# Ledger of designs, part 246: VHH binders against q9y6x5

Target 1, 379 residues: q9y6x5
Amino acid sequence: LPPKLLLVSFDGFRADYLKNYEFPHLQNFIKEGVLVEHVKNVFITKTFPNHYSIVTGLYEESHGIVANSMYDAVTKKHFSDSNDKDPFWWNEAVPIWVTNQLQENRSSAAAMWPGTDVPIHDTISSYFMNYNSSVSFEERLNNITMWLNNSNPPVTFATLYWEEPDASGHKYGPEDKENMSRVLKKIDDLIGDLVQRLKMLGLWENLNVIITSDHGMTQCSQDRLINLDSCIDHSYYTLIDLSPVAAILPKINRTEVYNKLKNCSPHMNVYLKEDIPNRFYYQHNDRIQPIILVADEGWTIVLNESSQKLGDHGYDNSLPSMHPFLAAHGPAFHKGYKHSTINIVDIYPMMCHILGLKPHPNNGTFGHTKCLLVDQWCI

## First folded at step 10 (VHH)

Design yd46 (framework vhh_8dlx_2)
Fold by ESMFold2-Fast, scan of step 10:
Structure yd46 (fold): chain B 379 residues (1-379), chain A 119 residues (1-119)
Amino acid sequence: as target 1 above (379 residues)
Amino acid sequence: EVQLVESGGGVVQPGRSLRLSCAASGFTVSSNWMGWVRQAPGKGLEWIGDIYSGGSKFYNPSLKSLVTISRDDSTNTLYLQMNSLRAEDTAIYYCATGKDYYSEGFDYWGKGTLVTVSS
């Protein structure tokens, strides 16, 4: 039987939640599988960019999903709607479900993972759901498990995306232990239900399951705001993305806009595109704007207004608060193994190995994930 | 000993609603996953839906708009609410559970309760 993989993402699941809250179902999953305590995600630490990095193994400048809101200066196209189905935005990379369908006569299945409802290189996931945040976790899981059990050619790669704990992290902030405890307990219960359903359907023993996330969450405050309107007038620029990484398209000379912004706040770094730190791997793409503003952890960039967000992400990817975790179980994985850290781009070549696929050129390093796998040796 | 006893079946007119009960003994309903399955005369088993220990519910897509599964942990009882009943819903209705939280498939079944939809 061909190897099978289910990739599950709980959006905004900060790695240290595992140490600060109890997850009995997730801990049972980990006990007979593997845990990577920290996954170093890509910059910017946002949903669309990091979800696409997981399935392509590429930095954002390489796969082209550089933010949740984008502008391409060459084509004059705008991207800001999660329902935008224009393949233009996604065609700079080949995600794993496309590779799975094209290299082998296999099917892919998707419940809400970013990009899976878009034809990419003329290929859409064999089974998919159009993105709709109102669809329950239960309905998503029901569809995925039905497709895993009832498809020909067989579904060998399946994805499942859930918006929590990100939505609650934004609403309550990660330091609200009462509300976050309730939200995270519900997620642990969903993980338990996921395992129970896979066992009930006879899928559990032969299915590789990865549970991961795209980023973490940090506490924000009304006391930590950067008012961009106090620095520069709207007549000087077009705003492409706001917070915590602002993407600025100058309407006047770039140097003049930079000079108005560079000393505006001690809690914001202002970069000309060519001066963006190399460690971010966030420079070589037409969708990255001429000036980028990066707020310090916990600071929110606003336009003469208050922010309702008590938690946010998008910050420097070196911050532990921005890191998710990865847990995995299945025939490809060791049992009871704990690993310190991997890069989020390393997940793609590992998944290709598990599925027997030839990976497209990518920024991941297969060697970083070898210790997780039963058919590999650590060096 | 695990026992499941379905009740609430009977003759019901088309378009009406009916709630079936499944009284469980020998285990706690909140600790196990449970489901409803039906068998129409001369047909095979048709899965209706499941409820898992954490409260997640999964339904047969063909039936989702017509049925609701719920659980009363204090009385150790599983329910199936059915609305807009049609002649096609005539069947023996079974509740089922795994032997424990980590069970693969239904290990225990009730004897079923007959629902006849007739005018």
Scores: ipSAE 0.012, ipTM 0.567, lowest interface PAE 8.3, mean pLDDT 90

Design yd47 (framework vhh_8dlx_2)
Fold by ESMFold2-Fast, scan of step 10:
Structure yd47 (fold): chain B 379 residues (1-379), chain A 119 residues (1-119)
Amino acid sequence: as target 1 above (379 residues)
Amino acid sequence: EVQLVESGGGVVQPGRSLRLSCAASGFTVSSNWMGWVRQAPGKGLEWIGDIYSGGSIFYNPSLKSLVTISRDDSTNTLYLQMNSLRAEDTAIYYCATGKDYYSEGFDYWGKGTLVTVSS
């Protein structure tokens, strides 16, 4: 039987939640599998960009999903949560489900992972659910497990996405221990239910399962706001994305807009596109705007208004608060092995190896994940 | 000792509703996963749906619009609500559970309760 892989994402699951809260079901999963304590995600540390990096192994400048809100000056197209189905935005990379379907006579299945309800290079996931946040975790899991057991050609790669703890992290902030404890306990219960479901259906022993996330979360405050309206008038620019990374498209003179912004706040860095730090790998794409503003951790950029967000992400990817974790279990993985850090782009070539696929050119390094795998030798 | 006792079966007219109960002893329903399975005369077992320890419920897609599974943790009881009953729903209805939290398949079954849909 060909190897099978289920990739699960709990959006916004900050790595250090594992040390600050109890996760009995997740810890049982880890005990018989592997744990990577920190995954260094890509910049910017946002949902759409990082989910696409996981399945392509590419930096955002390379795969083209550079933010949750984007503008392409050449085509005049706009991207947002409500306008994300145009293949134009996704076609700069080849995600793993497309490779899985094209290299072998195999099927892919998807429950809400970003991009899986879009035809990319004329290929859509064999089985998929159109994105709808109202669909329960249980319904997503039921569809995935039915497709894993009842498909021809066989489903060998499946994805499942869940919006928590990100939604609650934004609403309550990660320092609200009472509310976050309740939310994280519910997630641990869902992980327990996932394991029970896979065992009852006879899938558990032969299925590789990865549980990961796209980013973390940091505490915000009404006392940490950067008001752009105090620095520059709306008539000088078009705003493409706001916080905590603002994407500025100047209307006439880039240098004048830059000069008005560069000393606006001690809690914000202002970059001309060519001056964005090389370590971000966030420069070589037309969808990255001429001026980028990067707020310091916990600071929110606003337009003469209050922010209701008590938690946010998108900040510098060197910040531990922005890092997720990765846990995995299955025939491909060691049991009881703990690893400190990998890059989020390393997940893709590892998954290709598990599935026996030839990876497309990518920014990941297979050597960084080889110690997780039973068929590989560590140094 | 694990014991499951189904009740609430009987003769019911087509188009009516019926609620089955499963009283559990020897374990806590909120700590284990449980399910409902039926067997029509001369047919194989047909899975209806499951409820897991965390509260997640999964239904057979062909039956989802016709049934609702629930539990009362305080009385250690599992329920199956059935609506718009048809002659084809005539079967022995079983509740079942695994031997432990992580077991595969159903290890313990009740003796079943007969539901006859007849005019």
Scores: ipSAE 0.012, ipTM 0.543, lowest interface PAE 8.9, mean pLDDT 90

Design yd48 (framework vhh_8dlx_2)
Fold by ESMFold2-Fast, scan of step 10:
Structure yd48 (fold): chain B 379 residues (1-379), chain A 119 residues (1-119)
Amino acid sequence: as target 1 above (379 residues)
Amino acid sequence: EVQLVESGGGVVQPGRSLRLSCAASGFTVSSNWMGWVRQAPGKGLEWIGDIYSGGSYFYNPSLKSLVTISRDDSTNTLYLQMNSLRAEDTAIYYCATGKDYYSEGFDYWGKGTLVTVSS
């Protein structure tokens, strides 16, 4: 039998939630599997970029999904959630479901993972759901388990995406213990439902399951706003993305725009594209704008308006608040093993190994995940 | 002793074609995936395309109409054919291979060959 893998993402699941809240179902999953306590994601720490990095093993500058809102300087195209079906935005990389279908005679299945409802390299996931936030976790799970059990050629790679705890993290902020406790308990119950469903269908013993996330969450405040309108007039630039990383396309001389911005706020770093820190791996792509503004943790960039967000992400990927975790269970994984940290780009080559696929060139390091796997030696 | 040696680079005029070669030793090209990657001055690495052991190939869509990857199993050599060259194609071109599924993606690289597109 070919190996099978289900990759599950709970959007915005900050790693430190595991230490501050109780997760009985997730803890039982980890007890019989592995836990990576922190996953260092890619910059910028946003949903679309990091979800695509998980399945390609590439930094954002290499896979081309550099933000949730983008402008391509060469083609003059704009990207927003409404045009994410255009393959142009996704075609700079080959995600694992495409490799799975084209390299091997196998099927892929997807419930809402970013990019899976888009034909990439003329290939769309064999089974997929068009993105719709109103579709319940239970319906997504029922479709995924049906496809895992009843497909020909067999589904060997499946993905499942859920919008929480990100939506609640934005609404309440991660420091609202009462509301976050309720939300996180519900997520733990969904993990319990997932495990129970897989057991009832006879899938559990032979399926590798990864539960992870794309980023964390940090507390924001109306007392921590950067008003961009106080720095520069709107006539001097086009705004491609706002907060917490602003993407600025100058309408006048780039140096003049930079000079107006560089000392405007002590809580924002201003970079010319070529001066963006190398550690971000966020420079070598036409969709990265000539000037990038990076707000300090917990600060929100606004245009003379208040922000209703009490939590946000997108900040520096060195911040522990931006880090998700990774838990995994299945025949490929050790039982009861804890690992401290991996890079989010390391997930892709690990998944290729589990599935017996040859990885496309990528930025991950297989050695970083060896200790998680039963067929590897890491001591 | 896995070794990859790129050749065929040099100065070419815009609109011309060029074929790069990658001579492999220490392994059989038909037993592994192989690919081409380039790096333009001051830019990051840009993936061009791969060929797999079974002969399947995949290209960067922005380059698909401009490049062709092929191999000669009898001479253990990988090729990159480039057509309609532009100044923006000026880069160091690298041949790369993965030895197995357990490595870091780009397991073995050549030293690169410089292509300069200029009149």
Scores: ipSAE 0.000, ipTM 0.158, lowest interface PAE 19.6, mean pLDDT 88

Design yd49 (framework vhh_8dlx_2)
Fold by ESMFold2-Fast, scan of step 10:
Structure yd49 (fold): chain B 379 residues (1-379), chain A 119 residues (1-119)
Amino acid sequence: as target 1 above (379 residues)
Amino acid sequence: EVQLVESGGGVVQPGRSLRLSCAASGFTVSSNWMGWVRQAPGKGLEWIGDIYSGGSSFYNPSLKSLVTISRDDSTNTLYLQMNSLRAEDTAIYYCATGKDYYSEGFDYWGKGTLVTVSS
């Protein structure tokens, strides 16, 4: 039988939550599998960009999902939220479920992973759920496990996405021990439910399962606001994305807009597109706006208002607070192995190897993840 | 051992067609996944399309009606046919392949060939 892989994401699961809270179910999962303590994500450290990087192995400038809110200057199209189903936004890369379906006689299944309800390169996940945040984790899990057991051609790649702890991280902030403790305990319970369901259906021993996340979370405050309206009138520009990375489309001369913004706050860096640091790999795409503002960790860019967010992400990807973790269990993985750090783009070539797929050109390095795998020589 | 040499680039007028070649040595083109990638001035790498070892082709949909990838197994050569060229097609075009059947992605790239679409 071909190898099978279930990729699970808990949005906004900061790596150091594992050290500050108890996760009995996740720890049992890790004890008989592998743990990567930190995953260095791509910039900007946002949900859609990083979820697409996981399944393509590409930096955002290469896969084209450069933010959760985007504008394409060439076509004049606007992407404003997670319900945008225009394939245009997703077609600059080939996600693993498309490759899985096209290289072999195999099916893919998806419960809410970003992009899976969109036909990408004329190919949509064989089984999928249209994105709806109101659908329970239990319903998503029931559909995924049903498809893993009852598909023809067989489902060999499946994805499962859950919005927590990101939603609560934004609402309470990661330093709210009482509320975050309740949220993270619920997530650990969901992991327990996942493992139990897979065991009851006879899938557990032969299925490779990866549990990961797209980014972390940092504490924000009403004392750490950058009021953009204090520096420039909104008549001079169109705002494509606001915080903590603002995407600015000038309505007047770009240099004039830049000059009005460049000294706006000591807690924000202002970049002309061509001056964005090379280490971000965030420059070479029409959806990256002519001027980008990058707030310092914990600072929120606002338009003459208070922020409702007590936690946020999107900040510099070198910050440990922005890093998620990766845990995995299954026949492809060692048992009881701990690894320090990988890049989020490394997950894609590892998954292709597990599934026996030929990966598309990507920014990942298989060598970074081979020590996790039983069939590899770790040097 | 593996060498990829792109050719066929140059200056072409808008609306014309152009065929790029990628001469491969050190491996057999029909045994490997091969593709074309371009980089326009001021832009990132843009994937054009791939051809699988079995001969099936897969394209970037924004380019699908404008490009065709083919290969000639007898001459060990990969081709990119481009039709209705526009100024925005001005780019360096790269041919790429994996090391072998088990390779993860494209390990070998040519140096690229420049295509300039100018009136």
Scores: ipSAE 0.000, ipTM 0.156, lowest interface PAE 19.9, mean pLDDT 88

Design yd5 (framework vhh_8dlx_2)
Fold by ESMFold2-Fast, scan of step 10:
Structure yd5 (fold): chain B 379 residues (1-379), chain A 119 residues (1-119)
Amino acid sequence: as target 1 above (379 residues)
Amino acid sequence: EVQLVESGGGVVQPGRSLRLSCAASGFTVSSHWMGWVRQAPGKGLEWIGDIYSGGSTFYNPSLKSLVTISRDDSTNTLYLQMNSLRAEDTAIYYCATGKDYYSEGFDYWGKGTLVTVSS
């Protein structure tokens, strides 16, 4: 009976939603499992970067998915939605499903997790779904459970990604209690449906399940805008990414562009690449642009326009509003244990341990997660 | 106390459609995991599909294109819609629910309703 793991992500699930809303199904999952109240994600606190950090255990500068929009200075390639299937962008790291398939006679299965529909180091998830946001949670779950029960070699690692509550967090903002309560109740119901399906299929008692997220969400406002056009003309630079972390590629002398931007707003920090704070681990990659602008929490960088976003993420990873949580249940995990904080890069070595895989070099620390596990001695 | 009462069975011609009802009492259908199971003459139980508390439905793949499970929370009733009925659909149809939200199988069953598909 090889160990099996299902990794589930609800995009943009801010940790403190657990304090402000009722989650009866998730709480029932936790009472017989473990809860990590805060997961400190990597900078920048965006979807693609953090999802790839979860499955590689690496900072963004190391795994190469440094933003949702990227430009590579060496190859002159641009990363956009239409280019996200180019293996070039994903090949700077080895995600856990690739390791799972290469080290033993094992299969991986994936329902929409970022990168799983891309061949990485010539290896694609054994079973996968091409990304399509219109595919229901039920269809994703049905495929995952079918593959967990009917695969040879056996599926030992499976992933499931869902776009909410991120989409609604952007549209309504995290402080819209009426709309967010409706969205979060639906997510709790989906968690309930997940557990019930696993029980019906006889998978529940022998499957390790992790429920987590990539980042949180903070409230934005029309009163908190930073207009770059008030500080610098478009002829001086190419914009690679805008908000809340702007990636600036200068068309003229870098120092001149920096000087025009450095006093643009009291609510934005302007960094030359080599001056980016070491704590961000966001410097050593050709896809990080020569000048990076970092807006303060809740501030939106715009180009002479209004923003319709009422919620956003991407901000400083030290902000609690940017932190997700992690809950887990299964034979590898203690029952009823609560832990305060781990780093998002710590999830990868923990998952490798559960699956009996040798992890690739990574930025996680196994010691940070060992108290969650029944087979570990915890002081 | 939990009670489930199926209705809507009978003799139907091949190719016709039929809708079965399951009236529930003693619990709220919207808070429970419910399903349909059938037993053809001389055969074992065959799972048809489930509806979970959140409204998600999951079907036996061999039957997915032929059946639809739904519920009416206001009348506390579960439904099974069957289309393009064939002789092999002749069976006693049961609705069922678990003891609680986290049950691993069905603990409460109705007494069943017979569907006969015959020319």
Scores: ipSAE 0.000, ipTM 0.354, lowest interface PAE 13.2, mean pLDDT 89

Design yd50 (framework vhh_8dlx_2)
Fold by ESMFold2-Fast, scan of step 10:
Structure yd50 (fold): chain B 379 residues (1-379), chain A 119 residues (1-119)
Amino acid sequence: as target 1 above (379 residues)
Amino acid sequence: EVQLVESGGGVVQPGRSLRLSCAASGFTVSSNWMGWVRQAPGKGLEWIGDIYRGDSTFYNPSLKSLVTISRDDSTNTLYLQMNSLRAEDTAIYYCATGKDYYSEGFDYWGKGTLVTVSS
């Protein structure tokens, strides 16, 4: 029988939450598995871009999901929300569930992972759920475990996505220890439910399980606002994305818009597209706008308005607050091994190795994850 | 012909800093995965950390606060900066490189440079 892998994401699970809160179920999972303490995500540190980077191994400029709100300069299309099912946006890359079904004639299953309810290169997961935030974790878990246990041909790759702790991180901020403690305890209980369900179904000992996230969370404040309206009039540009990375499409000469913005705030960097730092790998795509504004950590860009967000993400990917973690358990993984850091794009080639798939060209490096794997030599 | 030549080792007092260099030839450091590994007397090999394209660095969690890996692509040289040295840091330090994406660990090693941290 071919190897099986379940990839689980808890949106917005900042890496250092593991050191500031108690996770008895997750710690038990890690004790018998592996932990990567920090995963360096891709820029922009947003949900859709990073979830697609996990399953493609590509930087955002290469896979085409460059933000949660996008405009394509060539086709004049707008990406309007999380339920945009136009395959156009997703077709610049081949995610692992498509590769899994096409190379090996195996099945894939998906419970709400971004992009899994869209046909990509005319291929959709054999089993999937249309995105609906109202569907409980238990219902998502029930469907995934049923598909893993009872499908023919067998499901060898499955994904499970949960919106917390991101939603609560935005509402309360990561420094609200009382409210975050309740949210994170509930997540740990869900991890306990996951492990128990897999054990009851006889799947636990033969299934590879990865628990990870797309980004972290930084504390925001009403005292840290950048009012874009104070330095430029709306008549000069179209706003494609606002905060903490603003995507600016000029209605006049690009240089004139840049000159109006470049000294707007000491807490924001203003880049012409060609001047975006190479380390971001955020330049070579028609969906990246001519001018990008990048707010400093904890600063929010607004349009002459207050912000109700107490936490946010999207900031510079070098910031530890933007980093998630990765934990894994199963026959492919060592037991009790801790690793410092990997790149989020490294997850894809590791998953391809576990499943015996030939990866599409990608930006990950298999060598960075080999110390996690029992069948690899790392020194 | 791939060659790695370490330098900068020697006797150093506890609490001080030391920078090791690794001169690479026969390949381009900016295109390859490179790292540092050490071996203390009577102990096994201990991985210190790696650097790859885009200046991405990966460190042994037990050492991350004490070391920094960097490179100079123009001189094809890899560096290991070590701070707050302890007697336990006494070891032979090796520079190593992997050759490609599917490489199983380090493929090429230098001869090593001895660092002795006096009591």
Scores: ipSAE 0.000, ipTM 0.129, lowest interface PAE 20.3, mean pLDDT 88

Design yd51 (framework vhh_8dlx_2)
Fold by ESMFold2-Fast, scan of step 10:
Structure yd51 (fold): chain B 379 residues (1-379), chain A 119 residues (1-119)
Amino acid sequence: as target 1 above (379 residues)
Amino acid sequence: EVQLVESGGGVVQPGRSLRLSCAASGFTVSSNWMGWVRQAPGKGLEWIGDIYTSDSTFYNPSLKSLVTISRDDSTNTLYLQMNSLRAEDTAIYYCATGKDYYSEGFDYWGKGTLVTVSS
């Protein structure tokens, strides 16, 4: 049968949590597999953008999911993560489950991974669950393992998404050791459940499993707020996205809006679209607004209000606090190997290689992940 | 008892279209995935495509532009629409389904219907 891969994401799992908390089940997984200590994600360091980068190997300017809230200047459409299932937003790239289903006689399965409940290029994941945060990890796992074990054509690519530790990271902040230790212990227990379930069903020995995340988390504070209303009136612009990266659509001359914002706060950088740093790869897409505001780490942009978030993400992708990790186990991976850093866009071509798929053109570099794989020469 | 009965085969001229039907009994076509497979004279089985309960369709890439799979849940029937038929499309065409939604292979097959494209 063809190789099989299960891709698991624990949203907001900051890489350095691995150094500050005990993960007996995850450490046992890594002992017989591989660990990448830091994954450098794409900018902006948000859930939808980075989850789509993992499965497409593209920067946000190329795959089109440039934020969790978007406006497309050409079509005049608005996107919100709470309600929009329009394929338009996802059609600028081909995610791996679509490639998996179209290149070979193979199926894909998905438990809540962003985009998998949307038909993309007229193709939806063969098996999927409509997004619902109330569905337990156990129910998601039961469906995924059932589909991996009992599908025709066979499920060769499966995804599983879980909202923690992101939700708790926002609520408590990553520096709340008491609450975060409880949350992270529960995640480690879920990893233990995952491995045990796969072993019980006879899937463990022949399945490649990747455990990763989309971004990290940084501590925020009521003492670190940027009040946008103190610098510019709402009549001058339409706000497309707020914090920590604000997307500004001017209602008047762009230069006039820029001049009102450029000295608003010493803890925020203001960029005209063409002046956004090249290292962000966040410029060449109609959904990137004419003016982008980027808050410094731990600073929150607000509209004459307090913020309830004690943790947040979306910040500069060079910040270690924004980086997740990647752990993997299975026949494709070495045992007991540790690697320092890869780019999040490198995951896609690696997964295509494991599955025997021809990748679509992408921004990843297969060479960066070669040392993880048993069938590759590291040097 | 699961039964699949193909119909609509026959002799057709090159370049024309043909629609095959597969009538199912003993289960509902909307409750399980189904597919089409063909076998040309002296050749092995060639997978054409599948349809899932979600109405998602998956085709053999070499045939995707030439075929369409659909179903009618009210008549419990699966269809294969074939366009631009060529001599190499001459084959016995089978509809098939797994024993359950998650089966790893086709467990139930029809007896097949012969399509001959005159050359």
Scores: ipSAE 0.000, ipTM 0.112, lowest interface PAE 20.4, mean pLDDT 88

